# Designs tried in a protein design chat: VH-VL binders against q9umr5. Part 364

Target 1, 268 residues: q9umr5
Amino acid sequence: SYKPVIVVHGLFDSSYSFRHLLEYINETHPGTVVTVLDLFDGRESLRPLWEQVQGFREAVVPIMAKAPQGVHLICYSQGGLVCRALLSVMDDHNVDSFISLSSPQMGQYGDTDYLKWLFPTSMRSNLYRICYSPWGQEFSICNYWHDPHHDDLYLNASSFLALINGERDHPNATVWRKNFLRVGHLVLIGGPDDGVITPWQSSFFGFYDANETVLEMEEQLVYLRDSFGLKTLLARGAIVRCPMAGISHTAWHSNRTLYETCIEPWLS
Key: E = the ipSAE of ESMFold2; O = the ipSAE of OpenDDE; V2 = 0.75 times the mean of E and O plus 0.25 times the DockQ between their complexes.

## First folded at step 17 (VH-VL)

Design ye22 (framework fv_nofazinlimab)
Fold by ESMFold2-Fast, scan of step 17:
Structure ye22 (fold): chain C 268 residues (1-268), chain A 123 residues (1-123), chain B 112 residues (1-112)
Amino acid sequence: as target 1 above (268 residues)
Amino acid sequence: QVQLVQSGAEVKKPGSSVKVSCKASGGTFSDYAISWVRQAPGQGLEYLGEIIPYFGTANYNEKFKGRVTITADKSTSTAYMELSSLRSEDTAVYYCARTKYDILEGFSDFDYWGQGTMVTVSS
Amino acid sequence: DVVMTQSPLSLPVTLGQPASISCRSSQSLVWSHGNTFLNWFQQRPGQSPRRLIYKVSNRDSGVPDRFSGSGSGTDFTLKISRVEAEDVGVYYCMQGTHEPYTFGQGTKLEIK
């Protein structure tokens, strides 16, 4: 029988957004128990990411306990960062495939319509003033705002992303790395036509340098230093990269071709 | 100059469905959320759900999940609320209202309202 | 769901006198370490609700300064310093901190 699948949604999402994904899974892997976590739906998705991690942790523990053969995670957009932290803080997780669906794994730095409705009077160049304040860090989107022109501020002020990426030291870093390395497969999905995640290569642990030139995962200090295990996972053959063009941000969970190409193969 | 204009009154039979529209003017439709609230005759206000047109995502009050569907058409700046399996208890004025999500200033809940649409469910 | 309780439910007032409406929530309405999403709406007979106050104490544009909001945590108050004839209607408090958003049962303000 197939391993259970746990789905973690993104910003302003709910379980309803995944109805097509559930349909696809039912068609290709009939009998799979899929749990879409209805926590931090709607505006509650703006709550601090560490608060969300705690709530999702409480919800996934009994699901994992009932599945001794393991579970799969499908984590969409902001949800992929929640899942990154879950895998690090849980010393007993049994996740086989962690499928990260267009998630800003190295952070977000974009001046899109996405930014305009949350920050109507701001541009990406000045958001660091808001996000790197104690006030801004009370909102999930600021927890992963990564301004490449103010990297020192990001490293000092980010209460979430800099810590889970091992970009700033934390007392639990060694334990978090050990826990994260228990994952069977890290499946990274994203693409150039997403339109929200900026740079789109953030979904593959690539990110802007100070000149806004994208450096890929293997050129990042977090990879080179193996801060939370990316280099070890890659050497183990556990990282899968599945880029796809032509898919907008809200279509990753509802595109059949993407599902068949990037998700289906990892749902044993 | 922000205005939300709703469709006209409806009379429906029990078991049918109703779809009410809310057309936004003044400003960018994608820059705010549209919520739906109802009011039975002589009673208080009850929240049904909300849509974020930019993301195409909708969230519903658990009481109405499975019966209410909220959608948005960005090309016409129009949000829709469809309520199925109608009962006499669903007789109410249905309102749309706008919410702005501003991180710096905080959330601005229900700052502008539509004129309301009377939905009467009778046999 | 968060229960919003208003008192009084019926508020007869003499023209020109002050009026006060209380709203209590069953849970704290404080968003993480700050923002409190408590709103006040006025509904005049036959009209849509109109927001008067947002985030506890912020008055909307065009709302007369005789209206004021105050409170914290779970206890909130809407005050009208001197009631005018146009103030007749039903007043609702509403919380946006927890989903689903919920309203008080309403307070009907009438001139004696």
Scores: ipSAE 0.674, ipTM 0.835, lowest interface PAE 1.6, mean pLDDT 91

Design ye23 (framework fv_nofazinlimab; at its last look DockQ between E and O 0.74; V2 from the best seeds 0.00; counts 0 for: pae E 2.3 > 2)
Fold by ESMFold2-Fast, scan of step 17:
Structure ye23 (fold): chain C 268 residues (1-268), chain A 123 residues (1-123), chain B 112 residues (1-112)
Amino acid sequence: as target 1 above (268 residues)
Amino acid sequence: QVQLVQSGAEVKKPGSSVKVSCKASGGTFSDYAISWVRQAPGQGLEYLGEIIPRFGTANYNEKFKGRVTITADKSTSTAYMELSSLRSEDTAVYYCARTKYDILEGFSDFDYWGQGTMVTVSS
Amino acid sequence: DVVMTQSPLSLPVTLGQPASISCRSSQSLVWSHGNTFLNWFQQRPGQSPRRLIYKVSNRDSGVPDRFSGSGSGTDFTLKISRVEAEDVGVYYCMQGTHEPYTFGQGTKLEIK
């Protein structure tokens, strides 16, 4: 009787990272059909996000079609952005709970280990030169690079995040907003000890201003203009915020207390 | 000097598990992904999976999914490949190799390899 | 999975003569302009594979000039301009563009 759950992983990841999550779901909601999508695993997670959205779309269509009562999405890290786009481009999705697990919903601007590993000679202050080129936009990590000191370049060059957030115009924006608003619940999870998502408030649609001061969701133009429906969802009571301290980036899918507090209540 | 040093040869019975180690030196463990590739006697090379020790993320060839597990121990700079439910067809030399994911310089696939570990599955 | 097909599989060559190995992929190996993850490895008897060429045509440090790689899309070639005795072994092409990474069957180069 429980709705099926679809899991979308993050950067350099695979279904193996979710073995503990699967155990937790089986314990609390036995009989739940959980599909962890092994698409764009490892190196392929660096492919452009629009390419990933197309592939994941093809995989989720038959799952959603077989579950007329609805499905839940659990989308981790970069995977949360894939799910954001899925909910916008699918005219017929039947997603009840979209559980965003430490995803950079307003983008990323940090000198984290991932930046040093992928761009060992770069600092966050100069990555805009690479990411906001056509070359850089061929890599998923650059699709959500959001430099608050070069907002004009971000708006002009971002092929993914600026479009999906309604920060730059797109012919499909009205349809994308209508589709996204079909979601039952938007469950946002993240925390200050993540260590990768920078600022961590990006997981809650907060982000840096030009002085690197974090402005929360309700102060963002995206929210105030209701560009893709955040203000409407909040007014409807459909947005859940679940911050938790003490959890590092790779532990969100394997912490029992996090699961019981932030995920379990939204699986029906 | 860069080295990937693997554990010694193993003889295992069908149905058991084997765990092969690959100790990295020269900065390899922190800055590279570690991949596992096998080669049956007289046959070609077959990819099993990869781990990025720095992030703890692993991915696997679908053919071995459910039987292969790749892990890393940061304190000893050692990656492990465990293969369960062994069959005679799993008899092979198992190699570890490193990969660099540098966006600007381009990905560098399997530039250095371990010496190999012979795993024999027989009754 | 991407199928990598090498030809010939057996390559007897006279010392000092040129040798050529073909590698064909079942789908395009182009990630983006300038990036095609096609590699060539040499495996001498009893040894681990050693990379000779990466990204189609780039030689690794210490690899002799007599080795060269070329190709695009789905068709790739490894050439040895003049074969030396130390070149005996099996040569493999490998693609890293699509997961899982896949190898050709191998070409055994032998001195006549």
Scores: ipSAE 0.768, ipTM 0.883, lowest interface PAE 1.2, mean pLDDT 93
Fold by OpenDDE, look of step 18:
Structure ye23 (fold): chain C 268 residues (1-268), chain A 123 residues (1-123), chain B 112 residues (1-112)
Amino acid sequence: as target 1 above (268 residues)
Amino acid sequence: QVQLVQSGAEVKKPGSSVKVSCKASGGTFSDYAISWVRQAPGQGLEYLGEIIPRFGTANYNEKFKGRVTITADKSTSTAYMELSSLRSEDTAVYYCARTKYDILEGFSDFDYWGQGTMVTVSS
Amino acid sequence: DVVMTQSPLSLPVTLGQPASISCRSSQSLVWSHGNTFLNWFQQRPGQSPRRLIYKVSNRDSGVPDRFSGSGSGTDFTLKISRVEAEDVGVYYCMQGTHEPYTFGQGTKLEIK
C-alpha cells in the first residue's frame, strides 16, 4: 500500500486549492490516504509561523502514529516553511518524502502582488522597519522576510527563518538539525515564472547577497556550515531539485505535468 | 461611492444549484476580498466563505461541507457564490461584502455590503 | 467555532435615552499582534447590514458620534448615547479573529 500523504497549504489558502492534486494522487496512486490539513486557513495563515507549526504538529502526530511505515509531506508555499520547521522540532517524525512545493525556503524579499496587497502603503525596501520589529514578527509573512540589505536586523530579529536555518545560535540548533535529517528525501520544487517567490531560487535555498545577486544553495552559509543539515542531505543524495518553467505560483498544485514530473515519483 | 451590486432573486427546487453574482464598483476589485453571508428569514447572519480575487484563493465555512463554491472574475470585477444541493433551509437573503487586508492598518471587515439576493428553495 | 453571545436580544428604548448592547465571545478575539477584530453592524428593516464599528472602537465614516464601541478580550459593548428613530433595527457583533467568522444573534432595537 502507498504511504499516507499529508498536505499543508500556503498563505491565504485552504484545502480547496488542492482538489486537483488529490485527484491526481487518487488516479495515479489509488488507495493513498491523502489528508489536506485545513488549519490556519485564510487570514489565519498570517498568524506567527511557530503558532502554525504547533497547530500542524498536533494534527500530523496522530497521522504519523497510524502510519509506522512512514508518510509523505506535500507543503505548498508558506506551508513549506511550516513543514521544515515541523520536521526540525519533531524528534520522532517518520517523513519519507518532504515535498516543498514552491516555498520560500530561504525567505522572501520582493515587491510582489502578495506584498503589495498586504502592505499597500509600503515598499519592499522599507518593509524591514516593520517586519523586524516585535510587532511585525507577529505576522507569518514577516517571519520569513529576508532583507539582504539589513542582514543584521534579519539575524537578530527574525524569530523564525533565522532560527530554523541555524543562522542565529540557539539552544535547539543541534537537535533541530538531527530531527530534520530524519527525512528520507527533500524534494524542492519551484520555477522562474512563479511570480511570487522572490527570488524564485529561494525555493531551492538560493537567495540574494548584499548586492541582490542570487547565489545557489551551495554558496549559502547555511549550506557551507551545514547549520540545519542541507550539506549532509545533499551528500547522501537526499535532495532532489525539480525546477519547472511556465508555472505561476497559484498553479503549482494543479498542474498535471508538474505533478507527474516532480511530485508523483516520490509518493511510492 | 463604493457599490456591490448583486444579481436578482432566485427561486429553486430542492437538489438544484444557485449562482449569485456580486459586481463591485467604486474601488479596485483586486485590492479586496469578497465574502458571502446569508440571512434566513427572521434569522441572524451566517458566514459562508471568502475569496481573494487577486489570487483566486477561496476559503469556506466547513458547515457547508463543500456545497459552496466562491469564484471571481477580475476582468468584470464580479464575484460569484454557487450553492449546490439546495435545501429548504437554504432559503435566505445572500449578501456579498468586501474586506481589506491591510496589515498595517488592520483588517477592515465587511465595510461595504451588497443589496442582497433572495434565494427561495421550495418544492 | 467562536460563539458570539449578544445581550439583550430585544432592546426597547425611549427616544432620546441611551442604549447599550453587550457582546461576548467564547474565545479571546485578541490577535498576537494586538489587534482585536470585533465589528458592529446595523441592519435597518428591509436593508443590508451596515458596519458601524470596526476593531472594537473605530467608527466608520458617516456614523454618528452617538455610537461608540468598547471592550477587550471577550467582552464588548456597543453604546448609543441618545437613541433616535433612525436607529431602529437589528444590531450584530461579529468576530474576524478566528475562522470561520461568526456573528452574534442580533439585538433588535425598538422604540417604546
Scores: ipSAE 0.867, ipTM 0.927, lowest interface PAE 0.7, mean pLDDT 96
Fold by ESMFold2, look of step 18:
Structure ye23 (fold): chain C 268 residues (1-268), chain A 123 residues (1-123), chain B 112 residues (1-112)
Amino acid sequence: as target 1 above (268 residues)
Amino acid sequence: QVQLVQSGAEVKKPGSSVKVSCKASGGTFSDYAISWVRQAPGQGLEYLGEIIPRFGTANYNEKFKGRVTITADKSTSTAYMELSSLRSEDTAVYYCARTKYDILEGFSDFDYWGQGTMVTVSS
Amino acid sequence: DVVMTQSPLSLPVTLGQPASISCRSSQSLVWSHGNTFLNWFQQRPGQSPRRLIYKVSNRDSGVPDRFSGSGSGTDFTLKISRVEAEDVGVYYCMQGTHEPYTFGQGTKLEIK
């Protein structure tokens, strides 16, 4: 029988968005218990990410308790950051596959229409003034805003991303790394035609340097220092990278080829 | 400024469906939410759900989930609300209204309203 | 669902006198830290609702300065410093902090 699957949605999203993914799982792995968590829908997806982590944690605990052999996580976009934080803060999680579906794991520095509805008068070069303030950190998008040109502000002001990446000292860093490393597999999914995640390589822990040149995961300081366990996971063969071109941000969970290639093999 | 113009009154039988349109002019249609609110005769206001046309994702009041569908057509700047399995208690004026999202200024809920569409469900 | 309770439900007022409408929510309307999405609407007879106040105390453009909003947490008030004939109608509070968004039951303001 198949391990239960828990699905965590993204920004301005809801459980309905995953109806096709549910169909694919039911058709290929009949009998799988799939739970799409119906929390922080729509506007509430803008709540601070630590509030979302707490709420999703409360929902996930009973599901994991009923599945002693383990569970799988499928976490889309912003939801992938929520899930990575869950894996760090839960010392008793039993997650086998953590499937990160086009998530901004190293942050977001986008200048797309996707952000314009929240920042109608600002360009990405100016968002650091809003996001790296106490006001801005009350909104989820700013919790993972990562301006490569204002590193000292990012490191000082980020209430979420800089902490879960181990980029700023905090008392739980060692415990969070230990907890994260208990995952069986980390499956990274994304692609160049996403159109929202910027740079798209953030889905694979890549990100801009100060010149906006994309450095891959293995070139990142957090990888080299193994600050939260990426180097350790890669060395033991636990990281799967599954890039796919031709998929826009809203289509990752409704593409059958993507599911069959990148997701299904990890839902045992 | 922004104007929201709704489709005309409807008379429907129980068990059928109704689809109300809301055409927006002014502003940038794709970048704000269109919400739907109803008011039964002599009663207060009740929220049904909303959509941001840029993303096409709708969020619904749980009370109506499964019976209401909210959509948007960016090319015509028009939002739609469809309510199925109509009952006599669904008799109401249905309004569309706008919400602007802006992190710097905060959220601005229901700052413009349509004229309302009377839907009468006769048993 | 968050329950929004208005008081009074009927408010007869003499022209030129002040009026006050209370709105209480069943839970805090604070978003996280500081933001409170509490709004006031006016519905004149036969018309669509019109927003008067947003985020507790911010007056919309074109709304007379005799209207003011105040409150925090769960308790909110709309005040009219001098009621005019054009103020007749039903007033609703509404919260946008928690899904689903909910309205108070309405306060009917009438001229004595």
Scores: ipSAE 0.571, ipTM 0.818, lowest interface PAE 2.3, mean pLDDT 91
ESMFold2 (binder alone), look of step 18: mean pLDDT 90; pTM 0.932

Design ye24 (framework fv_nofazinlimab; at its last look DockQ between E and O 0.68; V2 from the best seeds 0.76)
Fold by OpenDDE, look of step 18:
Structure ye24 (fold): chain C 268 residues (1-268), chain A 123 residues (1-123), chain B 112 residues (1-112)
Amino acid sequence: as target 1 above (268 residues)
Amino acid sequence: QVQLVQSGAEVKKPGSSVKVSCKASGGTFSDYAISWVRQAPGQGLEYLGEIIPIWGTANYNEKFKGRVTITADKSTSTAYMELSSLRSEDTAVYYCARTKYDILEGFSDFDYWGQGTMVTVSS
Amino acid sequence: DVVMTQSPLSLPVTLGQPASISCRSSQSLVWSHGNTFLNWFQQRPGQSPRRLIYKVSNRDSGVPDRFSGSGSGTDFTLKISRVEAEDVGVYYCMQGTHEPYTFGQGTKLEIK
């Protein structure tokens, strides 16, 4: 039998967005128990990510307990960060494939319609004043805001991304790394036509340097220092990168070709 | 100057579907979310769901168990609410309303409403 | 779902007298960032609802200053300092802190 699949949605999203994905999984892997976690839907997805991590943890623990053979995670957009954090804090998870579906794994920094919609009176260049305040960190989007021009503020004020990345020292860094390394495969999915994740390479742990030049995963300090296990995972062949062009951010979970190419192979 | 204009009254048979439209004007459609609320005759207000046009994502009240579908057309600044498997209990005035998701200023819930669309379900 | 409980459900008032409506939520409506998404709506006979108050105490433009909202956590109040004839209608509280959004039962304000 196929391992159960757990799906975690993204910002301002809900289980409804994954109706096509469910259809694809049922068609290609009949009998698969797919659970789309309908937590923190809509505006509640703006709650602090650690709060979300706790809520999702409570939901996945029973599912994992009933699946001793292991489970697969499909985590979309912001959900990918939630899932990475889940895998970091859970010392007993049994996740075989962690599929990160167009997630800002190295954070978000951009001036997109997405940003303007949420911050109509603020510009990208000034968002650090908000996001790196104690008040700003009460919003999920600020929890993974990664301003390359204000690295000091990011490292000191980011209450989520900097911690799960091991970029700021904390007492749980070693344990979180150990826990995260329990994953069988890390499947990274994203693409240049996403339009929301900025830079789109963030889905592959790439990100801007101080000059807004995009560096690859292997050039990142988190990789070089193996702060949360990326280098170790890559070394043992556990990281899969699946870039795909021509897919907008809101279409990653409904594209059949994407599913067949990047998701389906890891649901066995 | 902001207006939400809804489609006209509907009379439907049980088991059928109804689709109500809500056209927004006087603002930027993509800057807001559109929610749907209904009110049965002589009753209170009930939230159905919401769509965020800029993302195309919709969220629903689970009470309706998938019978509600909310969509939006950015090109026409129009949101739609479709309710399927209609029952007599679905007889109500259906309203659209907008919400501003400003993180800095806070969420501005339902600051403007449509005029309402009466949907009557009868055999 | 968060249950919003209004009191009273019927509110007969003499013109010129004050009125007060209570709204209680089954859960706290306060976000971690401190905002509370509690709204008050007025629905006059035969009309669409109209928002009067947002985030507990903020009046919408065009809303007379005789309307005021207050409260915190789970207890909220809408007050009308001096009721006028045009205030006849049903008033609803609504929470936007938890999905799904939920409304109170409504309070019918009538003139004695």
Scores: ipSAE 0.877, ipTM 0.932, lowest interface PAE 0.7, mean pLDDT 96
Fold by ESMFold2-Fast, scan of step 17:
Structure ye24 (fold): chain C 268 residues (1-268), chain A 123 residues (1-123), chain B 112 residues (1-112)
Amino acid sequence: as target 1 above (268 residues)
Amino acid sequence: QVQLVQSGAEVKKPGSSVKVSCKASGGTFSDYAISWVRQAPGQGLEYLGEIIPIWGTANYNEKFKGRVTITADKSTSTAYMELSSLRSEDTAVYYCARTKYDILEGFSDFDYWGQGTMVTVSS
Amino acid sequence: DVVMTQSPLSLPVTLGQPASISCRSSQSLVWSHGNTFLNWFQQRPGQSPRRLIYKVSNRDSGVPDRFSGSGSGTDFTLKISRVEAEDVGVYYCMQGTHEPYTFGQGTKLEIK
């Protein structure tokens, strides 16, 4: 039989958004137990990411315990960052495939209509003043705001992303790396037409340098230092990259071709 | 001036569905979330769910799970709330209300309301 | 779900006198430093609710200064310093910190 699948949603989202994904899984892998976690829905998706990690951790423990052969995670957008932290903080996770659907794994530095919806009077160039304050760090979107022009402030103030990426030191870093490395496959999905995740290569651990030139994963210090295990996973053949053009941010979980190409092969 | 204009009263049979509209004017429709709240005759207010048109996402009160669907049409600046499998206890005035999610200024919850739509479920 | 409890539910007041309504939540409504999403609404007979107060103590544009909100954590108060005839109606507190958003039972303010 197929391993259970746990789905973690994104910003301002709920389980309803995944009805098409569930249909696809049922068609190709009938009998799969799929749990879409109804935690931190809607407005609560703006809660600090460490708070969300703790809540999702408590929810996934019994699911993982009942599936000794392993589980798969499908984590959408901001949810991919929650899942990154879950894999690091859980010393007993049994995740086989971690499927990251267009998640800003190296952070977000976008100047889109979506960002302006949350910060209507701010430009991306000045959001660092808000996000890198203690007040801003009480909102999930600021936990992964990564301004490439103020990397010193990001490293000092980011209470979440800089820590889980090993960009700033943490007492638990060695244990977090050991735990993350237990994952069977890291499946990265994203694309240039997403329209929200900026740069879109953040979904593949690429990011802007100080000149806003994108450097891919293999050029990042976190990869080169192997801070949380990316280099080790790549050497094991455990990282899968599945970019696809033509898909907007809210369509990753409802595109059949995307599902068949990038998700279906990793659901054992 | 900001105004939310709702569709007219409806009388429905048990087991049917009703779809209520809420047209926004004054300000940009996509700048706001639209919530739906109902009030049974002589009773208090009860939240059904919310849609964020710019994100295309909706979130629902678990109590109405599987029965309520909230949608939005940006081209007409109109949000819709559809409630299926109607029961007599669904008889209520249904209101739309708007919310602004501003992280710097704080969330502005339900700052303007529609005039309400009476839905009567009778057999 | 967060339970919002109002007291009193019936509030007869003499014209010109002060009125006070209490609202308690079953869990903390604090989101972050300075952000507590507790709102107060007025519903006059036959009308839609109208927001009076947002984020505990902020008065909406056009709301008379005789209305004030206060409180923290789980205990909140709406105060009317001098009740006027036009204040007749039902007053609701509402929390927006936790999903689903929830309302108090409503307090019916009547002139004696």
Scores: ipSAE 0.772, ipTM 0.881, lowest interface PAE 1.2, mean pLDDT 93
Fold by ESMFold2, look of step 18:
Structure ye24 (fold): chain C 268 residues (1-268), chain A 123 residues (1-123), chain B 112 residues (1-112)
Amino acid sequence: as target 1 above (268 residues)
Amino acid sequence: QVQLVQSGAEVKKPGSSVKVSCKASGGTFSDYAISWVRQAPGQGLEYLGEIIPIWGTANYNEKFKGRVTITADKSTSTAYMELSSLRSEDTAVYYCARTKYDILEGFSDFDYWGQGTMVTVSS
Amino acid sequence: DVVMTQSPLSLPVTLGQPASISCRSSQSLVWSHGNTFLNWFQQRPGQSPRRLIYKVSNRDSGVPDRFSGSGSGTDFTLKISRVEAEDVGVYYCMQGTHEPYTFGQGTKLEIK
């Protein structure tokens, strides 16, 4: 019997986007109960991420309660940040595999064609003026905007990413780390041809330094301080890195080879 | 500046489908969303759904889910709305309208409208 | 769905006099601090709607300054300081804060 799978969508997404993923799961793991959460669709995916985390938390509680053996999360794009926050704030979650499908885990510093429509008159170098204001932090994209050239503003103004990364002091840091560490496996998926996540290594907890050189996960301060448990998870052998070239951002959940290589083995 | 030009009037039988086009000019088609709104004769305005052309995803008013399909063709800068299983109550003028999601200026809903397409459903 | 209720539904006014249209929502339209996506549209006879006001009080380009919008939360008002003959038509409020987006039932403005 296979654990239930909960799917958390990304920005401006719908259940239809996951139709192929559902087919793949049914073929390889027949009888698996898969739920694609139908919350914060369309424009509402731009609501503050803490508001989204609260709503998704309420939706996952009954699913987890009916599955005492555990559940799996497949969380796409922005949804991977929602899921990481869920794992931190839920003291009673029973997630075995957290599958992060091309998610900007260390943030975003790119105004690619896929995101330019949200910032059509601004350069990425200027977006900190918008995103690191109280007004900007009321939009989800700004909750994980990470400008490597304005670290002081990021650390003070980020209402979401700096908190869940443990980059800013908060009273819940110890509890959130403890909760996150109850996950069985962290499966990181992404690739160089994504075209949206910038740098694409953000999907693997890599990110730019001040010179825009990409530093890998193990070179990040949040890893070195073990601020939310990455170093501990890696030491347990609980982190799986599954990069794949040739997949655009909107195609991660519709590629069979990606599914069979990176997702299927973790859906026990 | 943006201009939205819609396809011409249509007369359809109950149970059939209609597909209305909305061709955008001015600006970059991938920089905004296209929404669809209808107005029955002598009645108010009703939102059907919208599409984000760069992503190709559409979001629908649940009232019309299953009957309405919204698509976009970036190569021709054209959005389409298809309504199936037509009933006489679907007789209306169908409008497309633009929405900008510019975070800097805030959401700007329906700042430009097409001229409308009359769809008449009768035997 | 958020219900948008306009009052009055029919508004006969004397040329040159002020006019006021009320719009109430069944839920708060505050999306975030300072962000309330409440819009006003004018539809002249035989024409497509035209946006007048966005985000409660911001007047669109080319809209005369005799039009103004105000309000907060669930209560909003469109005012015309001096009605002119060209103002005849139907006025709609619309909310974009909650999906699905919804319109008021319309206010028909006529010259008395």
Scores: ipSAE 0.695, ipTM 0.845, lowest interface PAE 1.5, mean pLDDT 91
ESMFold2 (binder alone), look of step 18: mean pLDDT 90; pTM 0.932

